# VHH binders against F-box associated domain-containing protein sdz-33 (sdz-33), part 14

Target 1, 300 residues: F-box associated domain-containing protein sdz-33 (sdz-33), of Caenorhabditis elegans (q9u232)
Amino acid sequence: MATVPFPILCLPDFVLQKSLKLMGVVEHLCLSILSKNIKQLIATLKGYPKCFSFKFVPFTSLTVVGERFKHFSFRFDIDESSQNANLRSYTDEGTYITLTVPGFTVKHWIEHVAYVLCRNNSIKLVLWEPNIDEVYEIVKDMRTVEVVIVSSEIQSCHLLKLFPSLRYLGVYKAPISAQILTYNLLHLEVKTKVTLNDILISNCSNFSISGNDVSDKELNFFMRSWIKGSNPRLTKFYIRNSLRVRDPYLETVLFQNIDYIETHKKIYWRTFEISRPDGTKADVMWDPLYNSYFNMTVQH
Key: E = the ipSAE of ESMFold2; O = the ipSAE of ESMFold2 at other seeds; V2 = 0.75 times the mean of E and O plus 0.25 times the DockQ between their complexes.

## First folded at step 4 (VHH)

Design v04 (from f11 with Y101W; framework vhh_8fcz_2; at its last look DockQ between E and O 0.60; V2 from the best seeds 0.00; counts 0 for: pae E 8.8 > 2)
Fold by ESMFold2-Fast, scan of step 4:
Structure v04 (fold): chain B 300 residues (1-300), chain A 123 residues (1-123)
Amino acid sequence: as target 1 above (300 residues)
Amino acid sequence: QVQLVESGGGLVQPGGSLRLSCAASGFTFDDYGMNWVRQPPGKGLEWVSGISWSGGRTTYADSVEGRFTIIRDNDKKMVYLQMTSLKTEDTAVYYCAADTWLGYEDSYPYDYEGQGTQVTVSS
């Protein structure tokens, strides 16, 4: 008995709940397919984070973040003819256990994992040159809050129409449309060319740009425009220009015709403060070893 | 061959500063978020800080917020952890880890982990 598993389906609910609290993610997922009552009981446990992410190419996978900052990685074996999917759960040793339920598709597994482990039904998507309609059919009953697109083009109006709960958008390659720039995103993160005009029309709260040639004169213009009231939703602005070289006159160019104060809030970064006439303040900072790294954070 | 190589650890006095480095190779660095995690003597792994694939988004554990800064250089395929106001409780082996997920705020999953660099904070 000491080495034999309990007949778990026969245990009283209070004993069953105590037993489940001692088990891991793989065991919870295995047991949740045995009965509706066990599935519901596992879902009442408070041991799992309320977040997960779904990557939909180059391989279809699901990642759940566990307690104490451990991650759990799941991958799908898909039968192309039936679209039925088996779920692989990976161990710390790199081995895996395969979970099979007759008739389950990727959508059924995502819904099952979200229900059992995450509860809030919100999802993050990573899409590599996707058919977005195909992805939407899989996740349409869930709340898609984050999307990362690694693609040469975006159908912007279609994307925003399909995912009205979208708060974070990442774009690796595609040009960014005015529709995306003006949309009320919490975070827009891009690795594509942007212009000063793109920055000025942006309506996101946090704007992160990398791999660009925005000049220090253009950043100066942006800061002067912000002081005049542009980008009212902006809380954080980050830009990295990979083509920059070190410039000892960077401070002079960036703050031309701007009243600023150097602060010493960070030991390895130069930090400065700028203000709007209404008293709103922003911290501007960069690492002097990495002149291409520019940050602006609005205070409160 | 996938590699993450940490460096910059050492012995430092309480209140001191260190900069850790992580050199990445063998994968598309620009497509991955990067993390620093640590393991104190006799304890489990503790996530310290994360940075998004572009470098525009950073997150920190409550225990290090305001004291540590994470940055990345995609051209050099490097991640750095700038540590200030070090405490004896920061003593740990520090590991660099690549996230399998591109995206927004959360505790990040770990795809590639290095061999680690020892940080000892003592007087």
Scores: ipSAE 0.022, ipTM 0.450, lowest interface PAE 7.1, mean pLDDT 75
Fold by ESMFold2, look of step 5:
Structure v04 (fold): chain B 300 residues (1-300), chain A 123 residues (1-123)
Amino acid sequence: as target 1 above (300 residues)
Amino acid sequence: QVQLVESGGGLVQPGGSLRLSCAASGFTFDDYGMNWVRQPPGKGLEWVSGISWSGGRTTYADSVEGRFTIIRDNDKKMVYLQMTSLKTEDTAVYYCAADTWLGYEDSYPYDYEGQGTQVTVSS
């Protein structure tokens, strides 16, 4: 068995509360599965810091996320036929523990951990080829705020409908649609191919693109469009090209027909400032030690 | 064999600048968030900065925000830490570390860690 009885279960309630406040997250989970009374006591414990949120890799792991250096990772041990799951972890003291509740599935564990440990039901997902409807059924009572899609496809309208609180979307392989590009995401990170038109129609605040070959002429067009008012929500724009596409005359092509101020020049990096007519400014960063990226940050 | 090799450390005066580099090999670099962590003399590990797998999302400890910049180059399998306005409190051994897809936040323990490079800030 993963747990053993503790004398703490025989204590008066006020002594039990004091003892619980001295324990860590893993100990709270261990005790919470022993008794309905203890589960409720831990879930409602006053003046005890709860974890902020958790990260979920479906059918693989669950990490409860606290403040700096305080996070706890659990691995699922799942019987595929029954969907029964155990949690495995190490304690802070380095001892191995397995938490078992008869009949618990991954969904039961998500609900249990959220109930006893977290002050916020925010969840971050990494999707490695699971059926999105199956994952949604597990997490639908949570606020899904971040998703990373590693799989080769997505259903854009379905994804956005299922997760209306979504603020961050990462897409590694799947083609990206206009519906996603125009959605009001806080962060959009992609490795899939995007065009200049895709960039111009995007409505996210922070847009990161890798694995693409966007030329300096195309970046020049983007910047001139931005100066004229395109991408009004954009705060940070990052493109990492697959191939080296710059030459030593960066300023001649990249800033052609753009008024700019060089704000910093050192051996390791150079920065430039461009402006909209309304006075809104953006910083562009160039690193002379490598030249496969474009980084623009809007000063708001 | 997984390797993370840091370089670029050294002795610098307060207010100075350094750029640390970390060369990665032996794993699929593009699948990992990258981090810089440091160990000040006689103290435990302190997370400094993280960067997402694509390089587009960066995070910083409050103590270094505005002074340090993290950058990655997935083609060269490199991550950098550009440090400016250095303080004596920045004296530490600096390590680069790799973690899962969402491991660009304060996320100890890490999947892979380097050997470290010494940064000393003294007047």
Scores: ipSAE 0.006, ipTM 0.391, lowest interface PAE 8.8, mean pLDDT 77
Fold by ESMFold2 at other seeds, look of step 5:
Structure v04 (fold): chain B 300 residues (1-300), chain A 123 residues (1-123)
Amino acid sequence: as target 1 above (300 residues)
Amino acid sequence: QVQLVESGGGLVQPGGSLRLSCAASGFTFDDYGMNWVRQPPGKGLEWVSGISWSGGRTTYADSVEGRFTIIRDNDKKMVYLQMTSLKTEDTAVYYCAADTWLGYEDSYPYDYEGQGTQVTVSS
């Protein structure tokens, strides 16, 4: 709705502010579309969410997560011809509320929700077979820090160029590229084929791999290479192989020619410590019931 | 038919250990994050732990970090909660839950929830 601006003649109502602090996300969003003064007041409240997420799987939605608001998910109803969108959210009673603003697109909603509920305009994306340029046009004014992509192919250089603040990347299906592997990500999660060479060239801090058959001998080689200084930025390395063999001698094969200390036995798992010559330590977690599982954490 | 079936609950003494299991069927397990949530007697649901689709990103509620470990096996379509150093306040019905947001954050409401397994920690 168009309105003529006019001066504000009084200070905010203290009682109104106290009432707003007791309301939830849905109530704040409902009120924020009805009054510019309330919208601005809500935007100044403490207790802002930690993150804001845009999901395109197999529906378009956004999610707001924070300490004041644990988790709220909204789905978009999009008119394909006009690109106008409504937000739907479920209430605590299991029904839903639809929020409508004439002329709002998904982009308008993302900007509005970010203004009212979020600081720093940081966004996470979950994408299923996306047109990445179309997604970018919607979120380009946001700081994209996390992307999870399920896609048959990924243009790695293009993706990284569009999202220069990216810290977290999850990749399903698509072959993983050297550009992604060597990028300085905080976290890389992969469900595609990864070779020992791919592991050794990786530059991410936390690397998580599923659906691969990396052998104990390859893991042994990786650990010996790490002891000699490979992967200097690595903090956490996790592989869940698809191997189903329960090897009672995993400790002997996996740690061949490696000095280690068993640092802890828990009831269901054991931890081992390995070291670089400079004193840098890493903990390796071993669960004898799940020997397809390798977890290494570097102490920095 | 989507099913999440929890097992492994029981009675333990304080300081004891349990491993909870959740068997999943009827959906593409590898595309979902998995969570454990619990309901203490007379209280609402509490999120306990989450694990990403690959298993490499895990999160824990402050009250259980360092004592509980979430694990998944995508080949067997299973998620587990290893619980150690159990306390009386850990007494609850424990549910596993699936969410398309990849499960490493509290994501209520979940896409799927199980039927629950009782854990009782008492002398």
Scores: ipSAE 0.012, ipTM 0.390, lowest interface PAE 8.5, mean pLDDT 76
ESMFold2 (binder alone), look of step 5: mean pLDDT 83; pTM 0.854

Design v14 (from f11 with R57Y E105D; framework vhh_8fcz_2)
Fold by ESMFold2-Fast, scan of step 4:
Structure v14 (fold): chain B 300 residues (1-300), chain A 123 residues (1-123)
Amino acid sequence: as target 1 above (300 residues)
Amino acid sequence: QVQLVESGGGLVQPGGSLRLSCAASGFTFDDYGMNWVRQPPGKGLEWVSGISWSGGYTTYADSVEGRFTIIRDNDKKMVYLQMTSLKTEDTAVYYCAADTYLGYDDSYPYDYEGQGTQVTVSS
């Protein structure tokens, strides 16, 4: 356990507050463990930057990132019973200090660190394991979970039911289900292949896919469908094609039976504008030499 | 082990162009969004631009929209900032920063950051 300098606790309140403002994050965490009064005082001092993010990789680590390129890395040492956890606080030099409190679980540590260091920030979850229910029990009483990255789409389906306020979902492994595609996400990013039908049924605002090899005929069909009113929530659509050797996209195929205007022409990108009958416009851009990407942005 | 190394800064005249580069190592680059952040002399940090892990989503600060372009190459573990129509107020140290937050808005903070590269715009 951390030691508390007795002279500090004997100071007048205004001097105590001033002294706490001069201490670092490890000292604040240590002192807050030893005294409920100091814990509440540190939390109200607003001595930490406004722009903290809280990233939790279940049961192994958490990271708090502060203003001015400062970050605080923590890892959990968990007993086999999962009843008690110790927290390792890492220094910039790669050494660490172990914090121990009898009876503290991973949940207690996450709540404590969030209370002391993290204010008005979203929680980011990175899930590499199928322990979604255990993770939910840890974070359900904390701040809104806005960003989740999962290694498997199977976990993603269950996660949406537990966190209906989720804004961003990243899926790193296939397969992706119609349930995910039709959910009202603000952002969906996938590293797996999707079909033209998957694209057409998607209900997210920003859709990014990679590792796909989408033809100019398929993109033409999508654009014609969008002009007719498909994907009404879509604001941005991006495909990063797999690095397969293929002929460049043909402008005549991409825009077959589409009225379009070329707005910008350069060697590594060309920008075109397409319009719906209601006047809604979108910018289309792709790599004309290698077909490495296709980007479509709906104008506001 | 984790490193972000910026390069490409220098002295340019107003209206000029520069390309900044950032080489990443020691972490799984394709699992992180990348950002450019700058610090003008005597001022605080200002977020400039962000790009998602896939390159499929980009965001820009209002002050640089239409003038700067952020690009990444996951195979080379590189991120770039192409700057055009440079103004004297673009003078700053530019930092490369990594985050698993995927660029929904101009929200910042970051998991990893670089050493910085100086950009000076003056005649």
Scores: ipSAE 0.006, ipTM 0.286, lowest interface PAE 10.4, mean pLDDT 72

Design v15 (from f11 with Y32W; framework vhh_8fcz_2)
Fold by ESMFold2-Fast, scan of step 4:
Structure v15 (fold): chain B 300 residues (1-300), chain A 123 residues (1-123)
Amino acid sequence: as target 1 above (300 residues)
Amino acid sequence: QVQLVESGGGLVQPGGSLRLSCAASGFTFDDWGMNWVRQPPGKGLEWVSGISWSGGRTTYADSVEGRFTIIRDNDKKMVYLQMTSLKTEDTAVYYCAADTYLGYEDSYPYDYEGQGTQVTVSS
């Protein structure tokens, strides 16, 4: 643990609070372990209650992001036999200080860091391993989980059951099930093969797809289906087709049997507007330098 | 070792255009969101624009919305910032930055940052 140059515990509250404002994150974390009063005082210092993000990558790292502070980056050093963990606090130069507290596990450190540096109710989880049950036991009592990024879909139904407040889901290099597709997510981002049928049954508001071979004819079918009322929750759809190269006739294929209007809403983008019979409009666009990208945004 | 190398900066008159490029190496580019951030003279870092790992989501600071466009080419491991209608207030060192966190649009800090490219807008 970091040492401090003076006995701050002997100072009056006003002087103590002023002194604490001049100290760094390591000193704040160390001092808050020594006293419940100091822990609460540090937690109320300006800046800490306004963290934008509290990010946990089990069992590797923890990051706190705040408006006033650039960031606080931590790594866990876990003793496999005891499951006790040391916390490494990193500087901008890539050096670190190791914090050690007898009996502290990853859960204790997350709770302590969250209380002292960030009072947000939401956590971002990045799950590179299929360890969701172990992660759930750590976060279940302390924070609402709204964002999950996974490299595997092995237990998609279990994931949804454990994190009912899930708003954003990222799936990397893993198959995606109909259960995830039909769930009412705010945002679903995938880097895996999907079919036209997968797109049509999706119930998320924002759907982003990369590494796919959906054809321009299939995208035309999707747009015609949307015009007829498919995907009623959809607000934004994006797909990158890995087989596409620049095609000057893309417009004629994409809008076959669709009434459309070219607009000039974006600089350096081809932008178009399509409409439902009920008057709902959507902007369709692609970058002419990267004709493999397709974007559709519903207007409100 | 992770490297992000920016290029394309220079001196330009107000109302002009520039295209910044960022070449990435040493990591799986497709797994990371990419951002452009800038540091004006005498000021701290300011987030400018972000693009998700897939290219499916783009976000912009209010000060640049409608004037700047962020694009990525995953095959070439490149991210670009097309800047138009440049203002004197856009003068800054521009950095590209990599981030694994894709749920919020303007998250900071970034896991990796480049060395920067200077943009000067003056008559």
Scores: ipSAE 0.008, ipTM 0.371, lowest interface PAE 8.4, mean pLDDT 73

Design v17 (from f11 with G33A S54N G55S T58I; framework vhh_8fcz_2)
Fold by ESMFold2-Fast, scan of step 4:
Structure v17 (fold): chain B 300 residues (1-300), chain A 123 residues (1-123)
Amino acid sequence: as target 1 above (300 residues)
Amino acid sequence: QVQLVESGGGLVQPGGSLRLSCAASGFTFDDYAMNWVRQPPGKGLEWVSGISWNSGRITYADSVEGRFTIIRDNDKKMVYLQMTSLKTEDTAVYYCAADTYLGYEDSYPYDYEGQGTQVTVSS
């Protein structure tokens, strides 16, 4: 029987590290399943993020988030005959490489990829259509720091019980509960309907809202409430409303009964400063042309 | 229903130019930021460029800044990517993607994504 040589596995560690630095992430994953020593060497390479994204859709996929918008994507194929998961990735030749390890489930692959490409097993989950209990069984031994809900079937209030390390939550298609709003999240992003009362009871540090129609009077009320001490954990608040008719008197409505100073003026945005009695300041920026977004950042 | 359809990809020589187009339908185009994202062979998704709903904010990845231009036409519900000085490393499947906000680094998943168009830069 002919044996295919793997010369790279016989190289000294110094030479191996230099060779590995010239390779891409797909090549690293292919090599990481061949040797425990190579697996450890790849895990020590710089350039990989501390967190990776796991997207659960009809096909389970894994996206490794790199610096500044660079991403690496892998897909899982379920081998129904053995109940094993195959890791599939795109190659330079426009084809797919499929990696199969006997006995490896989706959980084993996620743990392996996290070890090789991420130092602290921190993960981001994107939940499209899955049963959350099934997802939890896959990731329960890892540190889930981010969850994005894209499915209306998922009850967001259960996430806090299942993922105690959760710091970022995105709710794109599911109703948002008061339990989520009042929880001490670092980041909350909502693309579903919220009310002014929802905003006022929120206890997150960074609150992003999209696809809502919050009136200028309601934003004024929110700012006045913030000045009086509401939302004490808030460091950043963003809301993007549906497009509105341009209003040249918007400033009068937004800042009614608020002491403010203008710090910046450009065609597409203006920036103003507001203050609490204790001296805490915030920068408010909005789009004056269509009144489509409002951004507030607390100064520290 | 909701649909993003990319076109304009193809084979081009290094140093050449291509214009990609994305036609949007089934949603309120003017309410969305539009993005171009690419996946090179053997690599993950790489965000390329974004344009806000009113064209007031335009951003580019460092790798393409000065070479690519993103344009949107709200009347036609189109977004374009004008690519010049193409390099072999620009070879990728290019996707059009709509999102409610341009300013979020981790905007994946996007609200809507196209099926992609292949760009190959080779001699």
Scores: ipSAE 0.005, ipTM 0.241, lowest interface PAE 11.8, mean pLDDT 73

Design v19 (from f11 with Y108W P109E; framework vhh_8fcz_2)
Fold by ESMFold2-Fast, scan of step 4:
Structure v19 (fold): chain B 300 residues (1-300), chain A 123 residues (1-123)
Amino acid sequence: as target 1 above (300 residues)
Amino acid sequence: QVQLVESGGGLVQPGGSLRLSCAASGFTFDDYGMNWVRQPPGKGLEWVSGISWSGGRTTYADSVEGRFTIIRDNDKKMVYLQMTSLKTEDTAVYYCAADTYLGYEDSWEYDYEGQGTQVTVSS
């Protein structure tokens, strides 16, 4: 626990509020466990965004992102016999401050940090192993909006059932399932292999993929399908491929049997426009210099 | 050790264009979202733009939407900010910042490194 330079608990509320505004994250956490009134005062400051990350491995950790390029990383010391946890905050010199509250588990700390520092009860999870049930017990009273899965395995049905508020999903190693593809996500990012059929059945608004071998003939088919009304929720589709530079002369294959217009909206790369019969338009672009293989953004 | 080095700033006339670059080292660049933020003279830091680890998602502050474009090159470990239709209020020191590992760009950022790059928009 950090030492306070002055007995802050004895100050009138208006002086307390001024003092609290000058303090950092560690001081706010230290003071919030000493007094219910201080906890409530700090919570009214709403100084931090709603999103913070919880990683279970290699360490059980919590990261809070503040404004002005500040991030604060905490690690948990877990007593295996009681499941009680202490919160550690590390300095640049490798020293740390330990916060201890009798009976507090990892769950209690996450709820406390979210309440005191964050503007709402939302959490981002980073999952390194297929331990979804264990993590869920820790965060079940929080609103899980973002999940990133680094594990090679996903139980898609179980994930979506446990986290119904999920808006963003990143999948880095596991094969992608039709259940994930058809779910109403705002954002889906995939580093694993994706097929044309996967693209066509996707129901997310923003879809990005990396390291993919989708051909220009397949992208042509996708665009013609989009013109006919496929992927109605799609607002952005992006393919990055660092091993493949788009041949600018392959334009003829990409736009075969598509009515398109070159729009010259960008100085450093070519831009094209395609349209649906209902007047909905999309911008298509790529930059061979920046490994942007295919970008499609629906206008409006 | 994470190191970010900004370049490309300078003096430019209103309505002009400028491209900023950020070179990254000391971390697995492909796993991080990247951001541009700026500090105008006598004011606080302002977030400008973000890009996801894959480049598949970009976000922009209302003040720069439609005028600025954020781009990344993971092979070269670079992030760029292409600025067009520059205004006097765009005058600031520009910094690049990395999100947390495996980042979601518009809510996550690291401490920046280096002195930044000065952009001055004036006649």
Scores: ipSAE 0.011, ipTM 0.300, lowest interface PAE 9.4, mean pLDDT 74

Design v20 (framework vhh_8fcz_2)
Fold by ESMFold2-Fast, scan of step 4:
Structure v20 (fold): chain B 300 residues (1-300), chain A 122 residues (1-122)
Amino acid sequence: as target 1 above (300 residues)
Amino acid sequence: QVQLVESGGGLVQPGGSLRLSCAASGFTFDDYGMNWVRQPPGKGLEWVSGISWSGGRTTYADSVEGRFTIIRDNDKKMVYLQMTSLKTEDTAVYYCAADYLGYEDSYPYDYEGQGTQVTVSS
């Protein structure tokens, strides 16, 4: 426990509020565990981030995200026999202090930090190999989960049932289901094989795919389908293919039967503009020599 | 302001070694996976190597495995790429990239640097 060099708990309420506004996050967390009144006072202060993320890797961590990508980083030291946890609060310099409360588990700390520092209902979860049911039990009573990143196979129906407010999903090295593809996500990132049909049925706004081999003929079909009104929610589409032998006909096949305007030409990439009949425009950027990536950004 | 600043590139002979450095600022470095990607003449972007937020896991492209080593120093907010047994096909602009989602090929990345030129030639 951090020592307080002044009897701050003995100050009148108006002086205490003024003093608290001059303190940083580490000091606020130290004081918040000493008194219910101080905990409530700190939680009402303006200027703290409205969003937080819970990062679950082999070691559990918590990041509170603020304006302009400011982060407040916390990590847990867990006693495996009791499941009691100590919280490490980090400074910008990478130093930390350890906070201890008898009987506090990871769940108690996340609830405490969220109450004191966060005013948003949004939770971001980074799950690198944990059991999703165990994480759900930690977060279920706290905030709405909007972002999940997983590195292993999970049941898509189960994930969507546990987190119905999901807006961002990252899937590493796991198969993707039609239920996830058709769900109204803001961002879907996958590092697994997908088909042209998977792309065409997707209902996400931003779709990023890595580790796939989609032909220029298939990308041509996708672009022509988009021009005709497919993927109406799509704002960004990215796919990274395996390196392949240079094909001098790639541009001819990729843009076959498509009206386009070249807007930028660089040695390693080119940018083209395509349009829908309604005037909606998209920028297409691709690797002209080896077709290793394809990027499409919708303007409106 | 988020910045990734690469250094250490230059001209080297085949079989030689170079160490690239990337200095990070303006974000919580310890929460991000770090990656090196390159763009050779006549090719698109090629992911080279990644390292997890803790430094406990590393990944490499098949073309560089056994020759390159990725290292990070969270106290100094640095990531390094130690390149050995350099080949002419390693000639490229090398970029440092930060990815909150991990340490594998995942373009677009959250943050990218300006790049540093590596030329392997006699």
Scores: ipSAE 0.012, ipTM 0.237, lowest interface PAE 8.5, mean pLDDT 73

Design v21 (framework vhh_8fcz_2)
Fold by ESMFold2-Fast, scan of step 4:
Structure v21 (fold): chain B 300 residues (1-300), chain A 122 residues (1-122)
Amino acid sequence: as target 1 above (300 residues)
Amino acid sequence: QVQLVESGGGLVQPGGSLRLSCAASGFTFDDYGMNWVRQPPGKGLEWVSGISWSGGRTTYADSVEGRFTIIRDNDKKMVYLQMTSLKTEDTAVYYCAADTYLGYEDYPYDYEGQGTQVTVSS
C-alpha cells in the first residue's frame, strides 16, 4: 500500500555495494532518497562530477555536468512545492523520473545531490537574475568552488562579502571595480571592457578577459611590467580578441624591449618564452592566422 | 534546429598538424560552452577539450594537453581545435558538442551530424 524500500536496501553493506556497482547513476539517485545507509554508500563511489551548477530563477534548477563525459550529465527541476524533483538526462527532454520526499525544501535537495554526487560539497553557482540573500541561505554551509554572475557590480561586491572564500568569479554584464580586481581570486573571468590599468592592478591567479580588444602595445607594456614583478600571483593570463583579426599582433611590437625565445613556430600558432631576472619563465602563445587569442602561462 | 558542422579532418603523418573547425547555428552561441569529443576506432566517445561560453576558460584531456588548443570566435559562431604533434592514437572521428551549465529552460547539445575524420598514419 505504502511506498516500500527497494529489497536490496535490506542486504549487508558488502553485498549492497556490489549490487550498486552494477547500476547506473539514475538508479543511484533514486535509491539515495530511500535510506541513509545506501545514501552513504553511493557517496563513496567514484566517477561522479565534483562540481554542480545551480540556477535559482524562477524555479530552482540543478544541472550536474560530468567533467569529461556527457553520460554523467543530468538536470534536476525542483517544483514550487519543493517536495518533487524531476530528474532528466541532460540530452533527453521526453524522459524523466520524479523523486518525491515529503517536507524537503530546495536546500534539502541541493544538500542531498551535492552530498551523494560530490564528496567535497563543491558547487558552482550560476546567477543570472538572483536573490543573492536567498541563495546565500541555501549554500552558506557548502563549499562554493565557482560562481558566475551576470548582473550588476553591486551584486558582485555583495557576493564577495557573503562568500569571502570565493575562488572563481565571472562578471559578464557590469563594469568591473577595483575591489573585485584586487581580491585574492583563483580565477577571474570578465566579459566586459577591461583597461590596461585594470590588468595591472589585478590580484587573481588566472585572469581571463573577452569582449574587449587589447592591443599588442598594451600587451607589451603588461609583459614588461610582469618581468619587473607586477602581478605576483598571476599563473595564467588569457585574452579572447573577437575583433583583432584585422590588426594582427606584430612580434616586433609585442616583444619590444623584451628578451625572448621562440619555442614553437607553426602557421596556426606561435609560442615564445620570456623570463624574469629571478629565472621565473612564462610561455606566450597566440594564433597568428586570426589573432583570436593571447595566452600567457607562468611556468612552474 | 541546432546545427553543428565539423570540418578540417584528413590524413596526416605522425608529428603533423591539423586545424578542425565547427560552424554553429540555431542557438545563442555565446551562451554555450563548446567541446570537442572524439571516437577512436572500436572505442566509445572520449572528451578531448572544452572552452567556456565566454572563451575565458579552456580545459584539455590529459592525453592532449600541451598539443591541442581550443579557440572560439563568437562573432563568427565558430569553434576550432588546433592539433599539433599528432600521434597514431589521435586517430578518431572528431565531433563538436555544445553544452551549458544553465539547465532548466535549455538543453545541452551533444555532437551532431557526421563529425570529421582524423587519421594519423604513415
Scores: ipSAE 0.000, ipTM 0.237, lowest interface PAE 13.1, mean pLDDT 71

